# Designs tried in a protein design chat: miniprotein binders against Ferredoxin--NADP reductase. Part 9

Target 1, 346 residues: Ferredoxin--NADP reductase, of Oenococcus oeni (q04hb6)
Amino acid sequence: MDNEIFDIAIIGAGPAGLFAQFYAGLRELKTALIEATPRIGGQITALYPEKTILDVAGFLGISGRDLVNELKLQTDLVDSKTFLNSEVTNLKKIASHFEIEINHHASFLAKSVIIASGNGSFSPRKIDVPGSSEAEQSGMLTYLLPGLSEVADKDFAVVGGGNTAVDYAVELIDHDCHVSLIHRRDNFRAMESSVTKLKNSRRTNFLTPMKITGLSPKKEKLEIELQSVPDGAVKRVSVDRLIGGFGFTASSRTINQWEEFPEQFNQGFLTNEAQMTSIAGIFAIGDASIYPGKSDLIATAFGEAPTAINQAVNYFDPDRGGPQHSTSLNKKEVFKHDRIKSRYNS
Short names: E, the ipSAE of ESMFold2; O, the ipSAE of OpenDDE; V2, 0.75 times the mean of E and O plus 0.25 times the DockQ between their complexes.

## First folded at step 2 (miniprotein)

Design TH4 (from F1 with K18L E22F W24K E25Y Y35K E53L R57W E60M)
Fold by ESMFold2-Fast, scan of step 2:
Structure TH4 (fold): chain B 346 residues (1-346), chain A 81 residues (1-81)
Amino acid sequence: as target 1 above (346 residues)
Amino acid sequence: SEKVTIRIEGDSPEALELALEFIKYRALELGGEVKFEYDGNRLTIRVEGLPKLALEWIKMLAEKIARETGVKVEIEIKEEK
């Protein structure tokens, strides 16, 4: 249990949650951002990091990855706490506060809660072979791409036959990695242009039709045992990391078990115009929320975030007043940022 | 399942029609079923097939319309028999 009490706990580090964290910081609120996965970005990072997004105001066209990076630069300007690898396993109301339980053991208190967890959690479809649990525990088997700035000339294996696996492989070769693409069939259910790009690359080795029959973590490399589908011949390859690219399944199991669980409709939390759910002091924004006339866009979530933050303040401290105009804020530290300083002095 | 009954009373047929269209549009948008009946200067709207929070949202909308247009509104939310 942390000894401090937060003004706001934000659940989910997707674009809605990141912008809510930033805006809460501009209001000088003690804020916790809680994310179940090891990475920020939510569905963008998990499902479409390389997709060009056209419908976010202020950007002519931006990749999902670059949008998340820009949101992180904004949150880095404010004083707030981010907790990764932190699943909210229970939410309870205690008098005027909420108790947020993390990973079934830790807990802390907040005066209000913002649910920004998207349409529920997404769980990767996992490999189940001898050694897979040990490989995952060692970090040599993952289901998401690593940070790509430091992986040039590394050896990766990607297993899967759909767009997830093919997109992972394309991203890796575009960052100068060597990729062994493993699939049980010799054909892929993925964009033809992406498959053609992989076939034309000297950085791609096709290990098809083959299935994984075992994994053995070694000190610096993962040894993968492969079996040829047609003749049963066994082959072993050694890689720095294996990435499972079987796609994701929607899972809401943990969130549905919260003691304080707001009313839902069409898989979203119902809110009023203040972004408040059926439980006073709990708000929902982004894809997690639903109300009449809602547009399911990132741009919509960016408008909902300030509304929820300001209404949360009105809920726990109604005498605090509204937000100051941005030109009235003390921005001395903000103007020291290299990007803003360059813009200011131009 | 719950049902909300909204009774609206006003001297302006135009105000009653506006209230009906606004409430009906929002209830249908949320996936609910709407029934209504006129009795002189009184309009009764019944909304069914929505979760409690959605019905509360419809209630808030009706109260806002009353404040803005001067019609009288009586709202009842109850479990269907």
Scores: ipSAE 0.000, ipTM 0.287, lowest interface PAE 14.2, mean pLDDT 81

Design TS1 (from T3 with K5F T7V W33E E47Y E49L R87W R89I)
Fold by ESMFold2-Fast, scan of step 2:
Structure TS1 (fold): chain B 346 residues (1-346), chain A 92 residues (1-92)
Amino acid sequence: as target 1 above (346 residues)
Amino acid sequence: SIRVFIVVRENGEEFTIEYEFDDPEEFREFLKEAVEYLKERNVDEVYILIHADSPEEARRLAELVRKAFEEAGFKEVTIEVRGNKLWIIAKR
């Protein structure tokens, strides 16, 4: 938070939100991109990072992970602010502005809002063993990656066999953590290169095939009881934290708790052709939106994002005028940005 | 413990100010200075959001703010208290 008013608050860092942030940056708007989870990419990152996507124009097949990476590179071309681990817990209108409450504590002001939160909230699939509730309440068991700035040389256990668990383990070793990877099978349903990276790392210990049978907080560490799947032999390990990497299930949106809650139809926010909801100044794009003739494609969301940005400008600054065609934009200063230089300096 | 967000509109321009106070007396002095500032300048509209530590504190701050703006001669003052938050809209 700082002492400036944002032009647009964008809720959700899935593909729609990322592209909206990028396009807003090209228009030199001050935007806040707000994401409840510690990672960008939304449903793509959570559910199908390895899926080959065939229906995004301009790509001859692209994986979900690569698409999110390309969207991040576009965002890095512009001056933009992204707030991760930030759930919008209330939205309220203050005269001609909106107050966006984050995690029941923080708040800031925006002239308009774009809801890009996708198909509702995603809830982690949870472990159910003796001690798991107590471990979760103490913060020693989580289902999302922690803040990674202070985790170097810490011991983590990650449990799970899919992309979520493997991706968590890779991020942790890239931040100098030691990782015990627990899975009930010897094989992982994850990107082969990521699994190979973990196998080649001295920071990874594979605890397979094993299942967790109990959790016990002990002082500042969590003791994990493991049982070998083939023979039932019991082993105990001690770690700083356990992360459950079983993936997520889609659930109903918690945004219906907001004081400004736009009209819905069939779980989407009703919009007009300007992407504006029933509440003036609040827009919705991507899977969060619904209107006659809507297609539920990523490509559709990419078209909706510029429309919502431009119409939000018309709402709060009607004298600013419409957008320039992309070929008319002076992009020299954007391509001189230090972040681009650092990314291509291999 | 007390966090304040102020949106000021003056001569067609708009700007925001954010303050945090751990001392209620510092907040009282700030409020007095802010009210005098608004009286001396040609400020058309002011929007203020205050976060308190408790609903009890929010209600006490609401009374303090209401009295200050009333004494400053603002003709249209709307104050809304919800939980530990205060919303103030003052117009001349």
Scores: ipSAE 0.000, ipTM 0.356, lowest interface PAE 13.1, mean pLDDT 80

Design TS2 (from T1 with T5Y R7L E16T Y18V L33E E47I E49W R87V)
Fold by ESMFold2-Fast, scan of step 2:
Structure TS2 (fold): chain B 346 residues (1-346), chain A 92 residues (1-92)
Amino acid sequence: as target 1 above (346 residues)
Amino acid sequence: SVKIYILVETDGKVYTFVFEVDSPEELKEILEEILEWLKENGADEIIVWVRTDSEELAREIAELIAEALRKAGFKNVEIRVEGNRIVIRASK
């Protein structure tokens, strides 16, 4: 176990969690942000990176990807730790602290916890064909994009007909990959500009209308068996990796295995006006929380984050007091001036 | 569909249950679970909001909830129609 004790552990790196991390940093709290997937952004990154968001105050329309990028730039102004590929598999209370278990191994302690995991952990909708389990175990079938620094000139297959699959394919060709896009229909339910970009690219091969009927991991490549939807004609293609782009299903099943399990109803955690759950010291914000009059908007989650952070401080350090009226980054902003300067002096 | 919000005040805390049902049959299962929670945690006051575009279904749902609360030991249960919602208030 690490000998480091955090003031606040935030579970989930969606927009609510990212803003909570930033605000906690403004209050100079030792903060850990814990994310089960390899990327920040939660639902936005997974499902809606190219979606234009109109209901976040301060922006005249912004894409999901750009919103996540802006939130990341804010978190970069403060000192906090982010743990990716880190699923919280158990939460225990030991004396005055919470023990946070990551990937079935005890990792660290925190004085308070903020649940910002949306509607629970996000699990991808999985393909179920002969060989799919073996392909997944070998790493040749995944449901999230790989690290993009080492993928140039590799051959990927992406299966799916919605925004998740189309956005994955666009990202891959933008990183010099070759993509075979597999879908059971010849039409995609995705942003038209993205589909047009793929159609105009020499790096994209459309395998439609086709379905996957089998997967066979070989020593260095994955063999995919495809069947034409109208006539059942079979063909095989070989790729470095297959990525399933069917989207994600939120599940609270992992959370209900925690030793400290907050009360839930209708897929969310019950909270009071302080964003505190049924367990003192554990808070919930964003889509993970339920209370009277709640609106399930990103803007609402941004208001909930500071409330939860300030109430967490009241819980573990009641004599610390509230935030000062001015939340300026005086000394930290001067110290990190190069980041702000760099952004606007190009 | 009918959206139902239940606010429970107990021990100085306010808890909220939110759910949606398409029929009285679905409501019965959910009510059983909520009433069990209320019995375990206690409740001083309960406020229920019922929202739907079907006035007939909303009224039927509201009466089922009110009756369940009366049987659970709440002596003062009142139903009011407020615009596009029906409000039920129960106290001991």
Scores: ipSAE 0.000, ipTM 0.151, lowest interface PAE 17.4, mean pLDDT 78

Design TS3 (from F1 with T5Y R7I W24E T44W R46L E74V E76F)
Fold by ESMFold2-Fast, scan of step 2:
Structure TS3 (fold): chain B 346 residues (1-346), chain A 81 residues (1-81)
Amino acid sequence: as target 1 above (346 residues)
Amino acid sequence: SEKVYIIIEGDSPEALEKALEEIEERALELGGEVYFEYDGNRLWILVEGLPKEALERIKELAEKIARETGVKVVIFIKEEK
């Protein structure tokens, strides 16, 4: 990968990591945000994107996906690099820097490291049929919901029989999409009220009991080959996108194999009040960290992120000036987003 | 903090795939972690991260699958600290 040296490598693109990336950018630090999965949002995106979160300050109830989207909009305001599909397979100290190994092959150097990997990582369970790799590469097969602001009247297929698939389908019809729900059985192992909502919607088409046997990406549509489970009859449907809702499984993440592995208590890395682990220059935030009196809340992680960033700077560049309050920044140069411009000027 | 190991033997790859899908779907719904490996006509499944009561529900599901599909299922729970 790039031969440049980063100021900070942030491991994990959950809420803690995303906010750390944003704050580091406000401090004009060169950062790499590294995520093992193909999507940002960590456990929120993997396990409960549609759940309403009530305990994040500043939001009167917000879905997991909308919270991740807001965090992404903040990171887009600053200069920072995000590396998806990038598992940190080793962490090693070389002179005054850390060498971060990605996917057992590539590596790069950083002056400090922030572990924001949460309570573990989950990868989507993937479909394995002829054409599935090509469909995924084209973006027509995904395992997470798209941004929902501009999907009205689009045709989606969702495959799966559990809460993940049903929740995806509910969210899509709530955003005026047409949904073909594919499952190998006529019954779903999901919240009954959600299934009832789908059955009562004109926007839902049940393709059950059916199994996907092939995928064929075309220029603008994905062709799905289906086979009836009872009699083997074949049917083909065309959609804008297929979403796999099979749930998630543990990744092959090997944090315990890192050459530089900080001390843990229970399932978290022990930190002091500076968010520094037992290894100088390595910090931990969010659910990856533990210290006396810690609360495992997203809101807690948002406070930990600026502390870790500022203390990392003190570690590798102790003569650098301290942070400015956000109100002291030139808003015209820092914030270029139309939404912020409109709100600021009105 | 107990682990459940489920070993499934069957002559049909499709039957093994179906069993894996059902067990994994249920385990993930309950907030657990699932690892698996195919070894010829066997499927090895490990479920972690669930309290004993939830793991017993996974065990019951695996036994139901064995009765309904004719696959052979061996289940054991390992006690953790």
Scores: ipSAE 0.000, ipTM 0.156, lowest interface PAE 21.0, mean pLDDT 79

## First folded at step 3 (miniprotein)

Design F2a (from F2 with R42E R46E; at its last look DockQ between E and O 0.54; V2 from the best seeds 0.00; counts 0 for: pae E 3.9 > 1.5)
Fold by ESMFold2, look of step 3:
Structure F2a (fold): chain B 346 residues (1-346), chain A 81 residues (1-81)
Amino acid sequence: as target 1 above (346 residues)
Amino acid sequence: SEKVTIRIEGDSPEALEKALYEILERALELGGEVTIEWEGNELTIEVEGLPKEALERIKELAEKIARETGVKVEIEIKEEK
């Protein structure tokens, strides 16, 4: 954040928020898409990535993972800003703007706000040892796989004993990484075929039974302090990155601590036909929105997103006019990337 | 506070996902914190930050799901130090 004033701040990067970001791009709005976790996709990609969703218009069925991939392609078409690892910790009205506080420290301004976060906040379960905060700040400790296009021959450590950790290790091995797999027991509670694949790979180093007792980021490498469970002996290893594979933590959102907290019912914000909440300039879509006749469906959320975006424009710039059909837009002015033009110029 | 650990094992990934969804939604509605891990064909759900009576309701929900879907459940309620 550089103290810019955005037209719209969109809170939550699940399917509804991603589509709202894309649609705002078609309206050439300056938007911030804010997501508390390290990754887009919301609860669908965290909990049900392989589940087939039948009620997305235009698809005869699409997995949660594939849906998020298509939505990312849409957001990549437009000039938009996305802020990951960014929890909105307060929302305050200042004159005609809203101040959005991120991670209890940073803030920026927006003319309007769309709440698109689902019912719960989903974050990876994190390690808590001396040095872990510093390691995470440095980027050497993460909890999700990185982009895999440039990771060959890097040294990773993965910590955990369930499917999450073992699946991470397998994926890294499949991309020619070296992996130290750390667990406090010798056996893993994971799919046997995956464990066997790791045992057969020369790129896997099993550090079991051991636990992590400290982390020290250095200039080029992360130093991991380990302790042998049976005898307490201390061992140190250096890796390029450490990935925590402990599953996910879900909890109620912290939005009830916001200064601007709209009326809600059963964890949803009451909205009118404009998707506006009880607070003028704050809108809600998807699972964040409740109104008579609401269906908690992705199809419904995708219709709500354009409504909320267009009504937000009415709120902060009523002279701007309403939406135009997308067939009337100048695609060269709207789309920022030539990579997708061949998809649309058949 | 206390923690309930629910381990669910079944023959169907869909049944396990349904069990996860129902338990997660109930725990979040009550204000609990939930940790989720897949271990082989077993789903582990830990719920904390709730009073004992609410954790017992979640235990009862898990047992109901086991009866309805045929999945096996293993449930432990443990007091946190």
Scores: ipSAE 0.198, ipTM 0.695, lowest interface PAE 3.9, mean pLDDT 82
Fold by OpenDDE base, look of step 3:
Order: structure tokens, then sequence, then C-alpha cells
Structure F2a (fold): chain B 346 residues (1-346), chain A 81 residues (1-81)
């Protein structure tokens, strides 16, 4: 990995992180957006993709999915790097910058960090059956879509019953793949139009209601052992790749293992007016941020993102100038932890 | 580690969402690991990595939500022996 030092590492590709990435791009900053899951959109994508959001400025009403899509389109207007399936397993300070460890095996270097992880760390729910580890190691089992430029006429399996699995299946068939969609029920909890699209496609094979009971990596194909839920009948199918789309697990455990662990109140990191945490150079935005009087709204997160970006610039490059006056935030004066705790406990 | 499984069934997506949010927030606050599975009008929430007392609090919360929102809640606490 090139010893590339980013100006900013943004942790979490939820709405806050996506907008932060965009704004950082507007400032021509070298940024890395690091996301634990195979998908952008954070909690919106994971939990509320079809929820109508009414309290985001500029929209009369927008679905969670559509909001994420618009944020993504906006982010595409700037040069930015996004790293999916990259769980931040450690954060440590090294000299004048930060090392962000991902998946216990790789790391990024950044001059500053913006935590946009929401209320916890999300990770893809893994398939845990005999042969799953071997399949994952071989690359035959993944939780990300592959590069779609050379997937035509390949046989994929997607497992899951929610939007993640359905969206993966849709994307694959749109690239002329064959998809076996595996789910333990006949009914999918996904956008109806997407499910209908799959049902109408000759490229989609529904393997429902079935469960994966084992995986066997072969030389060129992955053999999937399936069990029928109602009668226990065993079926085997062979595919080029299996994609896990079971959704996500949420935990604070991973974040709690960071060497650089900013002060928290409840599940949020305490932030000052600069959106900076108790650790200089580490910022937090969105649900990852907590301060007196905060409104827990996406709209608020959108306001916090530019603040954090601008203040990050002031932190690592005070001479660059910018729209924000460098107020020398005296750490001792800003984090009156006792005062913040007293306000939330009263 | 003890695990609580909460199954929520409701006709209102909004009610399910509210239930999910409240349970998720509380479970994370308590330091638990939460697995969420949606299947139509059924939501399954698994919370693990918490002491029994904390799982009981999650259970109580789920029961409260059921009373307030009219969703059907089934709760199972598995004690790892």
Amino acid sequence: as target 1 above (346 residues)
Amino acid sequence: SEKVTIRIEGDSPEALEKALYEILERALELGGEVTIEWEGNELTIEVEGLPKEALERIKELAEKIARETGVKVEIEIKEEK
C-alpha cells in the first residue's frame, strides 16, 4: 500500500460521512472514506431505506435510499476515495498523524480523522457455515460486489432477504449475470419494484425457501449446499461467486478497542464547537457527535460536516486559510466535561 | 455470553422502525452486539454480549414498546450454560 498520507480519514459512509467527503472534495483535500460495510448510507441503508425523511432541508420528502443516492451523486462530483468493507479496528496517533487500522491487517495514514460512525460500528453479517472461511479466503465468498466490467454471463449467488441482497441481485442482472437468490423465506423485505424486477428477469433464479448449510470451494466454482426450510431436502448448486447480503451487525466493541479513544457521553463522542473530540485532530459528526443542545437530525449532521472539515484543515494546515477563523480552541476551556455531564443528567 | 432474541411483528412499518431504533439504541448503550434481521413485517433483533441484568432491561424495553405501539413481541433469553 503506497505510504499515502491522507489529509482526512472519514470513518463511516452514512449521510454525515458522505457529505463530509463531498465537502472535503470541494476543499480539494485528499480524503479517505472508510466504511465497514459493503454499502454506503450507514444506518439509512441498513435500517430505513424506504423511510420517508421529512426533515432534511430542500426536500419535501425523500426516502432514505433516495437521499443516500443523492448524496452519492453529489460525492461523485469530487475526487475522492472510498474504501468499503473496511472496518476500523484501531485508531492510533503516530507522530503528527493518525494510523487507521482496518480489518486487523491494513492501515491508512491521515493528518486528521472525522468519526462519522453513527451510533456504533456496523459490520457485514457473515455467513457462518462449514467451508465459509475457506470460501472467503479464496475470494469465492464475498460481501462486496465485484468489479462489474467482466461479469457478463457469470453465475452468481446472492444470499439474503433484504434490500442488500436484492440490490446486489439487481445490479448483477443489470450487468448480464445470472443470479441465484437464496433466502430462507419466499418473501423479501426489499423495495417492491426491485423484487418485481428480479421476478421478471430470466437471469434470476429464486432458491427459496432455502438455507445455506455448507460451502465447498472447488478449483473454478463454489459449490453451495442448500437445505429446503420446509422439508429439509438438500440441493447443491455451483456458482462463480457467492455474495453475502444478510445485512449488518451493530456493535460498539470495535470502537471501544481503539487506542485513541475520545471521551464519550452515552454512545456519542463529546465534541466542541469545532466538532473536535477530546483528542486533537479527531473530529466527530452526526450521531457519533454529542454536545449540549444538539438535535439528533440528519440536517444537523449536514451542518456539522463542513464545520469538522474546515476545522480539520485548521488543525493540520493552519496556514492554508479558509472560511473559518482559527480560534485557538483551548482544550481545557472547551471540554468542561463536568458541565456537559451535568446538563444531560439534569 | 447470554443472548436475547426479540421478534417483533407489526402491521405498521413505522411501529417496527420505532421499536428497532429504541432497542438498538439501548442495546448499544449497554455495550451489546446487535444483529438485525428484517423479513417483511417481522423484525428479529438479537442482542448479545451483555450481562443477564442488561438483557433483562432490553426485554423490559421490548415489552414496553409492545404495549405502547401494539406490535407483537416475542422475547427469548438464552442463558449460555
Scores: ipSAE 0.235, ipTM 0.673, lowest interface PAE 1.3, mean pLDDT 85
ESMFold2 (binder alone), look of step 3: mean pLDDT 80; pTM 0.759

Design F2b (from F2 with T35Y R46E; at its last look DockQ between E and O 0.73; V2 from the best seeds 0.00; counts 0 for: pae E 5.4 > 1.5)
Fold by OpenDDE base, look of step 3:
Structure F2b (fold): chain B 346 residues (1-346), chain A 81 residues (1-81)
Amino acid sequence: as target 1 above (346 residues)
Amino acid sequence: SEKVTIRIEGDSPEALEKALYEILERALELGGEVYIEWEGNRLTIEVEGLPKEALERIKELAEKIARETGVKVEIEIKEEK
């Protein structure tokens, strides 16, 4: 692994982490956003993507999904690295840096850490059948959507029956993929319009009621063994990729195993006015942060993110000048994409 | 280990969210693992990795939420062999 030392490692790609990533980019910091799940948005994505949020400044009302999308678009304006499917399994101080272990195998090095994990570690529910580990290792089984620019006419399978699976299937067919949707029931419990869209699409094949019983990665295709739920009949299908579209599992257990474990109150880390935890160089924001008088709001998290970033800079580079006001930033230098030019010049 | 499955159905997204957060928070506080699946107007919450007594507390919480918010709650406790 490249001995790359990040200025900041942000743990959790919820709204707090996403905004922290953006703000860090505005300060030209080398930042890693590390997310356990295959999806950004944290609790918003996992718990209430379709809920209208009313208490975020600047919006009359915005859905959870739309807010996450806007945050993502904002982060795309800056140079940053995002690592999905990367559960932080250990946090360790090594000399003047931190080692962030992911998935019990890989690690990142950072000068500072911002914990934006919300109320716990989220992970996708994994498929556990013969061949699943091999399929995941080969990349033929994933729990996130691939890059959608080159997926046209590819054969995908999506397994699941809730919003996640249906959303994945919709997104894939919208990019001209063929989708086999696998579920143990004939009835999908998702947004009705999305389900209807899938039913009306010639690109969607429903494999219901069926369960996956095995996976066999081949040279070019993934063979999926399916079993009919009612009669036990076996069917095999071959796809380019299988996507697990189950819900999320939340646990505090992984965080509790960190070697560097800041002081907690309830499920949050105690923070001071600098958003710093009991461990110097480790900060917490959003639902991961607890302090007297805190309002547990996304809006609050958005205020905490810049504070944590600025204080992190002060921690690892005290000689670095203070943040410039965003109004004073040369947008051409800070933003990689010309899209900001169009929105602010209109 | 026992698992409690809580299925919450309601027409109010706000009520479902409130229920979810309360159950999630409590389950995580107790050191449980919580599976969450959103299925339209139905939320499935599975809590595992807790002793029976703790699962019963989660059940009671869910029942309380149902009474207070008017959401429909189905609770199933399964013993995982």
Scores: ipSAE 0.435, ipTM 0.781, lowest interface PAE 0.8, mean pLDDT 87
Fold by ESMFold2, look of step 6:
Structure F2b (fold): chain B 346 residues (1-346), chain A 81 residues (1-81)
Amino acid sequence: as target 1 above (346 residues)
Amino acid sequence: SEKVTIRIEGDSPEALEKALYEILERALELGGEVYIEWEGNRLTIEVEGLPKEALERIKELAEKIARETGVKVEIEIKEEK
């Protein structure tokens, strides 16, 4: 093991957690961002990737996908670690640090913890057909979009009939992929504009009305066995990846099983003015936090994140000094970024 | 085990989003598992892992939302495996 100790462990990679990770980087802190699902973005990525969000300051409307992408660009500017598919299964105090247990086996040490997980975990609804377990184990069957930086001209299949499946297909087409869209009915229950975009693209192949009856991972491709719903005729296609777009399951948080479990009211952790919970060194932000006058908005969480980060520093390193304004950090590497330089050269 | 399937249809995305938020919040508060899919102008919410009495409270919440917002609601309780 690397014998690695983080300054701050941030639990949950929704907008609040992502911004906290970025701000901690501006404070030159070593952070671990821990997310139980395969993707950052939380509820926004899972449910509302194409929804226009009107109440994020500085944007005259921004899609959920674009908001998460902008936050990811910020986190890419700082030195931090992100751990996906990583459920925090226990939190306990060891000497002056916290031990964060991941997936019942691995663990990290951190000097402080920020809980940024909202109403619970979102998990995709999974297909269950012959070969689906093997396909998922191989990585050829997933339930969330992959990283899209180098996927042009890859062949994807997406299965499902609602907004989730159609949104996935649109995103893949926008990144120059070929997409076979599989559904047991000829019509999709999704936004008409998105369906029309797919119908007008030569990169989209509609495989409807059909259902998946089997999956066979081969050396480099996944074979999908399909059955025509009206007449039972069998068809086989070969793709690089299959993505299930069946919606999501939300479950209550299970963090009440942690050894260090802060006091809750309703579903939120009670926090003081520092965003500190009932346990010294553990903070909560976003929907995880409750206090008099709280509004559960992204805007509120974005204000809470710097408070929690700066107060975590006061907790584990009180001699470090107070926060600097971003303009006083003009010597940092982040001001060398081309996008930022163009804004300040005008 | 039993589950409640709630299908909500309306022409207002804002009404559907409010319905999702309220039902999801209550179901998670009660300790339930919630499946969510938004299909065009329809929202499908399935709640399971709760006692019968809690599922009935979720059903009553959905009926209240229908009265308050005017969305069409179809509610089904189904026995599962």
Scores: ipSAE 0.068, ipTM 0.582, lowest interface PAE 5.4, mean pLDDT 81
ESMFold2, look of step 3: ipSAE 0.006; ipTM 0.316
ESMFold2 (binder alone), look of step 3: mean pLDDT 81; pTM 0.771
ESMFold2 (binder alone), look of step 6: mean pLDDT 81; pTM 0.772
OpenDDE base, look of step 6: ipSAE 0.432; ipTM 0.784

